# Miniprotein binders against a7ua95r516to809, part 76

Target 1, 294 residues: a7ua95r516to809
Amino acid sequence: ASLSLLSISDLVPDLQFIFFWMSNAIEILYFIQQKSPAYMQTIELMDDKAGSKESLLSATISANEEAMTILEEVIMYTFQQCVYYITKTLYVVLPGLLDCNPFGTEPSSEQCRRAAGVCVCAVCVMPEAVRRVVSVFQTTSDLLQQYQVHSEIQSQMFAYLFFFTNVSLFNQLIDKGPARGWFQRSRVLQIQASVKILLDWAKGAGHNHLAQKFFAKFCSTVTILASPPQQLSQMSWKALCAEHPSLKPVQLHRILTQYQLMAELGPLPIWQPSSEDEAYIYRTVDLLESFENH
Below, E stands for the ipSAE of ESMFold2; O stands for the ipSAE of OpenDDE; V2 stands for 0.75 times the mean of E and O plus 0.25 times the DockQ between their complexes.

## First folded at step 6 (miniprotein)

Design cc8 (at its last look DockQ between E and O 0.78; V2 from the best seeds 0.00; counts 0 for: pae O 4.2 > 1.5)
Fold by OpenDDE base, look of step 6:
Structure cc8 (fold): chain B 294 residues (1-294), chain A 83 residues (1-83)
Amino acid sequence: as target 1 above (294 residues)
Amino acid sequence: DPKEMVELLLRIAEILLEIARLALELGDFEEAIELAKAAIEFIQIAMELAEKYGTDPEVREKLEEILRKAEEILKRAEEELKK
């Protein structure tokens, strides 16, 4: 019950705190890495007046090594906390993406209407459900930029968030899609349009490669389901496997089976798995994606 | 400069202290303990350097304050873990 009310805006103060410390820890770690050799050299050049030089050098080396270890732990911890909070907000808003009708005249966001009338910015014209998902990513991007977090850490964070989003959407679509009518062509086209908006945002944000990589499985699933029956019925199992390499045989088989049922198609011999894949199509353990493999 | 090192270590300890506080607030008591102990260690090193090479009185006071706060977080986290 309480999780459904969590918005990314509610977590911004906590996230700001975590991002601040993560950024500071990275900066200090970098500082130590860059300055420690110079400090050690400076100590080595000091006059050895009282045998204090060796003890100071040893203490400085030990302190720097320990500091670097601890700072790495701090960076890792703060990174994990950021991901944890952001993924919780994604968990709440992602189901709305699958139910979204992007072709409807949804009113522009209230916030943009107040400031400039009808804002025609790319975010303001988004369907509300898509805008909520994009808002999580945009807020994350804005925070990372605000605190000048190192680009590698930014890339790792978005990689994980896109991974999480793909797994979540894919698993929901495969598991609940038939029962919720998400495999119906009209619904699939809505999902496809919604995902395209998200991918267009990711492209505009400079994360095109990561988005294409980590959304590949969900995008492949949606592409197959969005395909007209006349077109898809002409594609062989091997051709589909080659075109959609991100899908495991069991996943492709499940998608095609559900497509066949939805489209009221008779048995299609052309979609029969190869003899090599036939053993794999029954591995139901591989049907859903795991969150643990990242 | 040893004084610069003391200030750096102080800053590291402050960072670790605040993260320990965050961990405590999130209920990650084990992490809070570890980070608080780390902060204490950095402060102790800084205090030793300050004693040996001298530092500004304001920096000494800050070191003592951070030490006290780190010990408090440590104690609180340990108490929560026993619950």
Scores: ipSAE 0.020, ipTM 0.403, lowest interface PAE 4.2, mean pLDDT 86
Fold by ESMFold2-Fast, scan of step 6:
Structure cc8 (fold): chain B 294 residues (1-294), chain A 83 residues (1-83)
Amino acid sequence: as target 1 above (294 residues)
Amino acid sequence: DPKEMVELLLRIAEILLEIARLALELGDFEEAIELAKAAIEFIQIAMELAEKYGTDPEVREKLEEILRKAEEILKRAEEELKK
């Protein structure tokens, strides 16, 4: 099956191998950075009676540059491979956070499971779709801890995973949401609850700062869509821009247009773009986010 | 590509051993031991991949030679630490 083939559990042996190489390359790089100045100074203090001091120093500099280059290539390669496999797995499970519950419309955490033809329903701390996404993040965190990967690289890994998750969810909601019913209020409230669980997990894992930074756009979108009509209809375009600076004018305009449709609100004068932003609501090239991290 | 991976692992092991040799010269025996052990592990994985997927005879000879050098550095560092 497609899901079993793309499961994070199926990738663990390959990921363990890649994390092993990445961790070792990082440690070696730090060793060279710490010891190289002392070694070069030792060479410079050597008696140059044989005329070999300059040749030895030149050779040492060249060797250090080659070693640094190779280690940086290994670190980048292993990092990119981890990101590739992890995000490929995320891409499969992320749409589940946006999909309508085929068994109900409740914002409940209740799950139903079947074993030996018997269905057991219980209140669960975490919905299945959210559990699948959290499992990917938790497995990644466990592997980084197991191989004692430097905290800066851990931060870069989760920065990219959160960036990818945010872009994927935002783009799918904006592009496919109207046709899929994802802008229905009951669904938006379920999405909001799911996002809170992801953010709570990130906070518990020590990545609150990264989660706040990289989920800003999707969080703003969900916050607006989950707002009661009485509250949102009191906010001007300018006020919404100030509260949601991560959203581009074209993105905010699209979100408000969908909100008007779903809440059965007519055109609202207060949601007219400011004269400064009026031209930018037509920049359709800026509607969807790029997956390139820059 | 397994062949490219073998060559990459060999190059990494060579660098690890050069650093381990430097650590020995600086009196950092614990560090030299760790680096030599890491190099041996990289070499063993490279040799396993070379047996399974094949490699150039020149690369196989280099793997055998660098394994010998890694074991010599490890032994020297361990002996120095005992003192």
Scores: ipSAE 0.012, ipTM 0.328, lowest interface PAE 8.5, mean pLDDT 76
Fold by ESMFold2, look of step 6:
Structure cc8 (fold): chain B 294 residues (1-294), chain A 83 residues (1-83)
Amino acid sequence: as target 1 above (294 residues)
Amino acid sequence: DPKEMVELLLRIAEILLEIARLALELGDFEEAIELAKAAIEFIQIAMELAEKYGTDPEVREKLEEILRKAEEILKRAEEELKK
């Protein structure tokens, strides 16, 4: 009756069941696709021309087409159920990345070093908040490998998980950042360090391309916020848009407004939107990202 | 071979039924209904082929068992949806 009911470890039995049937459906779909031409060829080579050959061909074609259609739907459904459960656990642990101080000393890092030989991985030396997020991704990776899920499906799974992570972190930073002090310079640098640890995991896991693609909005936000005032103040609005195409005008405007406030650069706006973008900088309906944009 | 086709359709129906059970337990009653209906359709096609071309008695018995289970899941999911 605790928050631990949302941990990834509590969901593993259900995920194992779903991954098992997803993997079976993929295997059967592959079997049908590879065997279907051979079945048709065998039927066509039959010397029985009493009309029953044509009925068998029609039934075989119909059943194969329906089987492939249903298996594709099953694969999609089981995939969606996997991401549903995994993102439920991500939703719980992701906010901690924004509060994390990755430069601090933690008892878990000292304990992991003393347990050399059983746990010396980078996960064990991570800040607790980062470890919780990485554990969700690592558990997902382990399950995908355990059930030998096709590599295309594995890539699609992580593409969505990274997309979800990006949207969740971006929305929380934009929505709660002022009240939580997350736009303070020291806080932003801590967030940047925490995200780097996560990105390093993704690179080591073979997902660097996906992480670069799907973390772009949040990473752009943190990059801007982490920039020294001297460097950022010299960049025009157009230059910032070109450097960070993942950010909508309203999003970039909000980020720069918070940056100017926290860097105490005075009340005069430093970054003037282009005339084209000026129509969009106050569209609050476009400020937060939708989890359904992907 | 028609017997191999009947057995393939049976395996597909079994997969659909297992996923329908999952959907039912998760409260996704509309998906459970669609999956159970699909399983019934595949079983009915397999039974039609089995009547026309013959199949092993063991496979015919399994077809009848899976049909009954799929109809039970469908009924249960429809009852849960009305709540």
Scores: ipSAE 0.020, ipTM 0.447, lowest interface PAE 4.1, mean pLDDT 79
ESMFold2 (binder alone), look of step 6: mean pLDDT 85; pTM 0.822

Design cc9 (at its last look DockQ between E and O 0.03; V2 from the best seeds 0.00; counts 0 for: pae E 5.0 > 1.5, placed apart)
Fold by ESMFold2-Fast, scan of step 6:
Structure cc9 (fold): chain B 294 residues (1-294), chain A 83 residues (1-83)
Amino acid sequence: as target 1 above (294 residues)
Amino acid sequence: DPKEMVELLLRIAEMLLEIARLALEYGDFEEAIELAKLAIQLIQLAMELAEKYGTDPEVREKLEEILRKAEEILKRAEEELKK
């Protein structure tokens, strides 16, 4: 009955206000940008009689510049606030995608296995943990559509949300994965199925290109971890680097080491880093991704 | 805060209206008309936000004052253009 402040549903009234402000500011900025050049051109074509043209031109430039600056600040501020609240909510629900019980017979586990084509059940519904993440994306999409926010801003919003999701999931898996058992094959297959549901949602929402771009690192990680031992052991380090260019050598090394442990592969390393990559791996401990997006 | 958005729209409308008045004084009637229409549109948007989310009485009076000034400039510029 009670709603959490971290729930997307709790934020909808506040987000509605912020999206409304952002949409209005964008429309006004566009309108001023459209009218300013035509008016300035008209003034420029006039004869300068007693300095009236220069005074009017100067005043028009100053007013347009200040108005555009104010509107750009409003757009930036409202965009940042939307991103802040949405990502704050998203951060809370994202670990649920990774934290599925590998020995559970719960509906969510069965749904994940069905999505991966492993299990065919009579009735399958999206897992609750996945549904919570999709709900955040869907609510964001609905609000952007409701307030008719320009498609360019919509694309920027989802680019950042997908970037944030990718970094969060990757960092959680790499940092906490060994202790949480997330590198176990059954868990990896469940994670892969859950990620596919997110990607399918993005495709349906018209954001397939953004999803492919910004989820590349996490998708590569899950793809490697889900590979059968027979298949993965046939690939060289060089081949894996070429197939997964989004992964840094140190990240690939960590993933393969965890895979080797979980798959109970032989004592000798199968994957031999190049001399350059080996030097990089042993010189740096930078495994985790930054949330910085320049 | 919705009140801050109303204040920003009001400020932008005031700036556009100042330029419209200047254009009117210099005999640039078509430009004065366009700028006055822009100011009116921003004030109408601000009034819609004020109606939906509430504003201080002083702000609403200011919005009405600027709307009247913009309509006066528009009317005068249109009259001059017909001449």
Scores: ipSAE 0.016, ipTM 0.333, lowest interface PAE 6.0, mean pLDDT 76
Fold by ESMFold2, look of step 6:
Structure cc9 (fold): chain B 294 residues (1-294), chain A 83 residues (1-83)
Amino acid sequence: as target 1 above (294 residues)
Amino acid sequence: DPKEMVELLLRIAEMLLEIARLALEYGDFEEAIELAKLAIQLIQLAMELAEKYGTDPEVREKLEEILRKAEEILKRAEEELKK
């Protein structure tokens, strides 16, 4: 319960412990997989003086399979614990990304503000809200590399973190956007700039393909909202669906409705949903995404 | 090598119990129960292998110690869950 108030820095000791055990479990599993064929070959080459060679082989295979099953469960459990703790910190910092102004003239940290004349590093240029999100991802990446966690596990972890980030940002924007003024054009452009900084981090960290896959829904939303009215008003419903396949009909309809309100366009016939989609644009149960659908 | 497998199973059981203790401290009683049960199964398998193939007396004593600790953690976690 109180863990929802912790920063990523406060969780590092616990994460170090969990990553240590996960990495050890992976190493032991790899060791068993490599040694099992060699050990069975050694048994097969032994003299069968007691007539128990087949029983030894059977017992060895059974013990290896049970140990590997247990190790898989440990790896799964430690992975889930890492994701749980990290996503709790992400939940706290992600909403700020929608409120920030990346075009401000003030340095993002007190240290950079005091040395602003000589400091041009990426941390000093990055808006505070984006920096907080990047800090969670960077700390996670550093820990995974420090404990030499297998690259397949590292990719799966960032897939979950990017999925969580996309769902959280999309749901917040759709649900709270009207009341918070997040659909105003100047705010959409600020959000777009902030997301670009985050995507640039993901690209530089070697996770570009995962970011492209898992941020698609939120990025499509921001892309539509940032489009100039002259360009967007010329795009049909079918064209928008084809360019943004990650958006459900109810979601696209809501985004276009908010765009019309902010651009003062009025109803456009070209945005009329297709007959196939018209039945689905009012399904409010489908509007927000589930955190459990990965 | 049977001795190598017994020592491996012992190391895994010790790892499971440390994680189970952490889960118990953080109130994850269901997870603590699952981990303790897995550790007990692993220790029992290691003890069967040690009986059939032999192992160092120190390792055999450690297996029995870890079994006692695993059973204590399981009992404590089950009592906490019933509350």
Scores: ipSAE 0.017, ipTM 0.384, lowest interface PAE 5.0, mean pLDDT 79
Fold by OpenDDE base, look of step 6:
Structure cc9 (fold): chain B 294 residues (1-294), chain A 83 residues (1-83)
Amino acid sequence: as target 1 above (294 residues)
Amino acid sequence: DPKEMVELLLRIAEMLLEIARLALEYGDFEEAIELAKLAIQLIQLAMELAEKYGTDPEVREKLEEILRKAEEILKRAEEELKK
């Protein structure tokens, strides 16, 4: 099937199965971790029937260690599989977020229309492109809750998904933005509004801290590009670096250079990199974000 | 790979059964029951996966064998708790 047709709804049955396994493996691991010390202590307190106590204790320790190792492998495997499937779906829907016009009157979701007529819930009033992205995250959240997955694993999953989303959106914006017109002020404002809707959802879902952390680079880029020329032209390189610490010097330099071209600004000496950063602005290898650094 | 998952679940169930047997042997019948029940749940899940995605006949036979052993341990432990 073409990746372009892959929806999160199509993956739900497979994801449900994986989440079920992951949840059960976590539960069993936790059970072993909690019960093993007490069990070993019980064995230690038993009468030594024919010298078998030591061998039993050793066998029990070994079996528990092996079981825990296998369970950890299952948890890691299932986690990776979930992330793999969810990120594939994100890969398909994320480009639509950059092209979205959130200020348009789009009809409410068909699902809410059927249930309540005109639903004015936060999800129903979302632009379709934003709703598709939010639907991936919401489905993930719902599955994690349905299977009562441990909160730490939930946090790790959302951390990775937000990381992936940030890298994807940032790289697309930097690489394709000039050619696609995404650096135009009107388009930037649309992107900013779309990202705000996503961040508001993340806040409502209890993931505000993770969202702020992992979207920092993309948000910084959008904030700079959304800034009026009169305001941004008054900010020094050093001030911009301080305000947007998530951006590498090469990234900031690229953003400012593209902004200058789009705004038809002449050379701005105030945006000249410091002598310290001058060596780093030419590190084109650091321009795009890597998916490997998670 | 669902096949790989079935094999992993099988291994976990085998380990839990080993611990359950030890618990049974040493008179910790409550622990044996809990571990046997967990093993049964994992095996049932593995069997469902095997049915849905297919698996090797040898793996199916092994799942059935482990299920039988788990049920036997469970039954014995429950009988001992009633005494």
Scores: ipSAE 0.023, ipTM 0.500, lowest interface PAE 3.3, mean pLDDT 85
ESMFold2 (binder alone), look of step 6: mean pLDDT 85; pTM 0.819

Design dd1 (at its last look DockQ between E and O 0.90; V2 from the best seeds 0.00; counts 0 for: pae E 2.2 > 1.5)
Fold by OpenDDE base, look of step 6:
Formats: C-alpha cells, sequence, structure tokens
Structure dd1 (fold): chain B 294 residues (1-294), chain A 95 residues (1-95)
C-alpha cells in the first residue's frame, strides 16, 4: 500500500502489540530491579557451610544484570518500532497542516456525525488537516495510557514526536514556503492558528513543557513571519536573536530575507547580522534541521 | 526454530515450578530453615517471569517479529538458569 494511504487507524492493531510488549518488558524490568537486592540479601545471610555462597552470589548478580540489559534492549527496540510507525503516519499528514485554512467551515468528523449528528467537541470543530495530526498524537496517547506505559517513556515518546514534527514543519516551511506562498501574512496567520490548536491539545494532554521546547523553532519562525512589517522593521538583529534563541543565525537571516522580499521592504540595515554572526549566516548546511541529532 | 525454543522454555519453566512445589513440601516436612523457603520463593518468581517472557515470544513470532522473540527468549533463558541455581542451592540445604 502506498504510504499516502496509511492512516493511524490502520496501524493501531500493530501498535497495540508493540505497546503491549514494551509495557510488559518495563514491568518485568522493574520487578527484577526491585527483587535483586532481596535475592542478594538472602544469599548473603546464608550459612557458608557449603562454600558455594560466593559463587551463587556472583552468578545471581551476573544473571540479573544480563537479564536487565536484555529487557532494556527489548524496551528500546519496541520504542523504536513505535516511533517508526507513528512518524510514518505523521509524515503523510503534516504537509496538510501548512495548507490548512483553520478559519474555514469544514465538516465535523464522520464518527461524531454518525453518533450525534452535529458534534461541537473540540476535535470535531478542528479543521480536517489539523484533526488528522491531532488524531495521530491522541491515538498514541490513548495507547500509552491503555497499556499503562511508564510516564518517563511516554514523555520520551512525545518528545521525539514533537521533535520530528517540528523538524518536518520547519524544513518544509523554509524550503517550500516561498514558492507555495506560505510566507504571505494571511497564510502565516492560518499556519499560526493551526499550530496553536496543536499546542493547545498538547497542553491539555499534559505535555505543555515538551511542546514549547520542541516546537520552539517552528513557532519562532511563524511568529516572525506573522509579525506586522511596522513592528518587525523596528527590531534589530540582536533583539531578534535574543527573542528567538532557537533559531540559528543562518535560519534567522533566511527568514528575514524572505520576509523582506515578500513585504517589499527593501534593505534594512537594522537587520544586518553582527560581526560575530556574519560568518555563520552563510552556513547553508545549518539552514535545515536534521532528523539525526536527536 | 524460535518457536520450538519458546515452547521448550515454557516447558522447562513449568518443570521448575513443579520442582519448587515439591521442594516446598519437603522443606515443610523436614522443618527446614526459613532461608530454604525464601530461595524457593525466589526461584518460583523467576520461573514464572521466564514463562511469561517465553509466551510473549510466541506472540511476537505470530506477529512476524522474530527479533523481538529472540530477545525475549534470551531473557527468559537467563531467568530460568538463575531459578535452577537457586533450586540447586535449596536442595543442598535440604540434604
Amino acid sequence: as target 1 above (294 residues)
Amino acid sequence: SLRKRAEELIRKAQELLEKVEELIREAEEKGAPEEVEELLKEAEELAQAAKFLARLALIALERGDPELARLLLEAAKILLDLAEELIKEAERLLE
């Protein structure tokens, strides 16, 4: 099946099993970790009449360490598999977020229509493109909760998914934005509204800090592009760097250059990079974000 | 095959559980020290965990994930080996 036809719903059966294995592996790992000290203590308190106490203790320690190591590998493996499947789904739906008009009237979800006719729930009032993205995250959240996955693992999962989403959206906006008109103020405002819906969802799901951290670069870009020319033209390079520390100098320079062209402002000396940053604004290798650095 | 290995580990785990039950009865009859009962209890827990991991491996195989199955079986084997060692020590203490 073409990647374009893959929905998160189609992956749920496979993801359920992966989450099941991951959760059980975590549970067994904690069981061993909690019981290991008791085992060692029991052996230590044994009478050494048989001369086997030291050997048994050594064997027990080694076996527990090895078992825990393997279980950690199971957890890591299952985690990677989950990320792989979920990110594939995100890859398909994320481009729609940039083209979405959240201010338009779109039909409610088919599921809610069937159940109640006109549903006014937060998900049903979302634009379809935003709803599709949120559905991926919500499904992931629901599965993690269903299988009672440890909170730390849940946080790591969402951290990576937010990272991936940010990189994907940022790179698409920077690379294709000018050609697709996404740098036009009206379009930027649509993108900003769509991302706000996603961030509001993340806040409601208890991932506000992670969302703010990992979406910082994309949000900064959108914020700059959404700024009125009168306001942005009054901000110096140094002020913009300070306000948007998530952006590299080359990224900020690219954004401002494209903004200048779009808004027909002409050259603005106030946006001139500092002498310290001047060498970095030409590092085009750093322009797009990498998926490998996470 | 990984399936045969999983089935073998499940069988082995069950055998150890039966052995533990036997030894618990013997320990009670002989009035063995509390230490023996503790060792046997630990062995039981490990054997149960191993049995569970091996069952998970079968599920992984049915889902077409032999790599996960392999990891689960490796962990199960380690736990069973440790359970056997604890059982042997308990047996020595009962002599």
Scores: ipSAE 0.315, ipTM 0.719, lowest interface PAE 1.4, mean pLDDT 88
Fold by ESMFold2-Fast, scan of step 6:
Structure dd1 (fold): chain B 294 residues (1-294), chain A 95 residues (1-95)
Amino acid sequence: as target 1 above (294 residues)
Amino acid sequence: SLRKRAEELIRKAQELLEKVEELIREAEEKGAPEEVEELLKEAEELAQAAKFLARLALIALERGDPELARLLLEAAKILLDLAEELIKEAERLLE
């Protein structure tokens, strides 16, 4: 009970109510924004009998600004609650993506045998770990559609979810990858295939631009680690930095160092950082990504 | 109590809505300027919005979210206060 893993399905009822409140707050905000100029004009056009016009206009301006501010707080609060619950679920399921094998976990032939044309087991193309992550994204998309949430807010939601996923996966790979064997070529290729399934889902859902933008760091990391030694050894430090602008010099240096340690072929050429980058690399303060972006 | 505050705002919104309906009839009977009916219609819309937000606050409380309820009630009060000021101005113009 105290350590029950929450699936996205368990959160749907709570998320439905939060999306409901957010959608209604947005509509009230738009109502005020649309009506405010008309209210002010009506007051301005009235004859100033008993000197009440100035007070009413001042009160209307103050009330409008205050109500809009509070409604914006309601929208932000409910948006942050949705993000919190969705990312909490993602945090639990994302590590599995780095350990799963989308090419098949070497299933026994006996486990996948048929009886008279009836399949007693399915060879799953999508690993369970990847399916759980996709389910979180799909459920979010379904809820946004159900409550007809404005497209700009939908885009902001997926921008944050992709940002969070990218940071989570990158940090886990960089920090824990060496000890977990995730820098081994075979594992990197599995990770690359798994993340492609997420990117393909995002493209199908109409979020290709956001996925390309917010997954850039993790995709660059996996691309480098999956590169053949011969191809990678032909690239200068400057060329690698140019092809992977989302990576900070210290991050690129760490990735290349781990690549050399995990390479099955002989030692690779030294990638020598520029003098400007070298000073920064040795400081190591920006190795891991922050979940907060300001 | 946030629940009592929500119930109070709902009651006050309903009272203002009934007052607006009475004043609209009075304005129509007296042949008042168009501006008077526009003020009353605006007050009606604000009072309805405030009532809706206060009802949402009750739902938030039932779902265990007092912070959301507090914000919704703050918004409801501001809209309701503005509706009341517009009603007072309409009453003044009706003489």
Scores: ipSAE 0.216, ipTM 0.706, lowest interface PAE 3.9, mean pLDDT 79
Fold by ESMFold2, look of step 6:
Structure dd1 (fold): chain B 294 residues (1-294), chain A 95 residues (1-95)
Amino acid sequence: as target 1 above (294 residues)
Amino acid sequence: SLRKRAEELIRKAQELLEKVEELIREAEEKGAPEEVEELLKEAEELAQAAKFLARLALIALERGDPELARLLLEAAKILLDLAEELIKEAERLLE
């Protein structure tokens, strides 16, 4: 069986073992941190007969620090393994977000219109491509809760997963968008709606701050592409840079070029880069994002 | 082998736990200072943690992850050695 066919559900048994080791290492680390002051206080209250008190205190401090360092390494090792398996699954399902249609047939039925009025229609009509991505995030969240992983580590996990998602979607849009027709306005609006479903999931899961931070580049790109020509044509290069600080000059330039081609607009003087940015719009090495976060 | 090392650490941890239980009873019979009882309780907790880490290492070996097992055994050894030092000090104070 091909790795491109593996789902998150196929990996749950392996992830359960890894989360089990991670959570137990965290519990023991916490135990040492909470009990360490009590150990040392007990030793310091002892009479110092033949110097054994000072030797025992030194040994206790050294052992606790060394054990905590090793347990932190275990936590990092297991975290990396979780991220590796989850992002392999995520890599397979993310491209579908760019091709799916979150809008079905217009809601001409009274049932769909009434459901939308009570905010139930989005749940009923979620495209399968979006469901697959949400399933990866939800399964990860469920496992973290099941094993009672510390909240800071849960946040770091989702920070990385959102970073990975942003890089994957942005790179594919920039690289494959022209050939796949993803810059057509109707397609951009569909992509925008699909990403909103993901952002709503992140907000409901308590990760709104992380999603706002790590999806910014992709969301800015889609926001620009979705803008009506009348509105966007009146925004200068400087104004666009200020409104979309997550985009590098080469990236903004490429996005505006694709917008001009899609809208069949000629070059617009107002979109000419500033003199200080002109040196950077041809830096092709900065066009695509790296999956390495430094 | 890592498996033999894990099994030996588990055996040593169990020996220390049995020794702690005997020393706790001795401390109660002799009316020993609270300091002795506190050292023995700390040693018991450390030995239990070390035993648990060594058991986790055996599970990691069964799943083919010797790197994780090695880290777990290193932590287990450190905690168990500290537990043994606390026990020795408690014994000295009981004399």
Scores: ipSAE 0.472, ipTM 0.838, lowest interface PAE 2.2, mean pLDDT 83
ESMFold2 (binder alone), look of step 6: mean pLDDT 91; pTM 0.908

Design dd10
Fold by ESMFold2-Fast, scan of step 6:
Structure dd10 (fold): chain B 294 residues (1-294), chain A 95 residues (1-95)
Amino acid sequence: as target 1 above (294 residues)
Amino acid sequence: SLRKRAEELIRKAQELLEKVEELIREAEEKGAPEEVEELLKEAEELAQAAKFLARLALIALERGDPELARLLLEAAKILLDMAEELIKEAERLLE
């Protein structure tokens, strides 16, 4: 429970020990995998002393299976512990991402004049809330590199972290967004810019593919909400469903309904689901609530 | 209640993983299009991730964090639903 209030930096000593044990278990597993074939071959080439070869082979197979099982359990347990503590830290810092403004200060007239000619006067800055989320991902990356954890395991860890971030942000936006004003266009554009900072970090860290895959639901939601009203009104219900396959019909319907209310677009002639889809949405409205953190 | 939901999701994930293994074998025997194997491999990844998150929820409950456990179970359910849809599509393509 106390760990819920800790920053990622406070968890580093505990995480270092867990990563150390995970790395060691992986290395031992690799060593056994490397040595096992040679040892089995040696047994096969031994002279059979009245059936002792079969007993030795059976014993070696049994010992190898036991060692593999124990190491897999250790790797799985330490991996789960790492993900648990990092996820818990993310849970604390993620809400801030939806309330921050990454757009820079209005440009200085003096600075623009000194630049003369074509000069960019406004820049996006990393808000403290976004920096805290990036810090969790960066610290995780640093620990994985420090302990030379295999790239496949690194990918699995970031897949879980990105998916958790995606679901957490999506649920918060859908559940609390209308009341918090997060569906207002100016806020959505700020959220989109903040998410871009996270995606850019992931690209720089070599996890672009994972970020694109596991942020799909939240990115689709933000893309819809950030769309100009005219662009969105040109799309049929079926076209929107096809373009955003990560969203369930009930989720898409709620997003569009809130978008229409916040954008003050008037009646809903274009984004109406078919009577078949509407019956489906109606029957599943109670189930949607179970997916919202309440 | 949350503990029972976690255990049920772990069980369902394992069931889907076994189903995927069976369907991959069937797809190979029938010489099915590459798309079918891609769907099944993606479903396998999602089902494994769902099982992992459901197990993580049990750890959260043991640590006294039912709010985190609930979120992890919601995430696991979403992944299982996605895996199940991909499996259904693969079955459809296998006639």
Scores: ipSAE 0.000, ipTM 0.276, lowest interface PAE 13.1, mean pLDDT 74

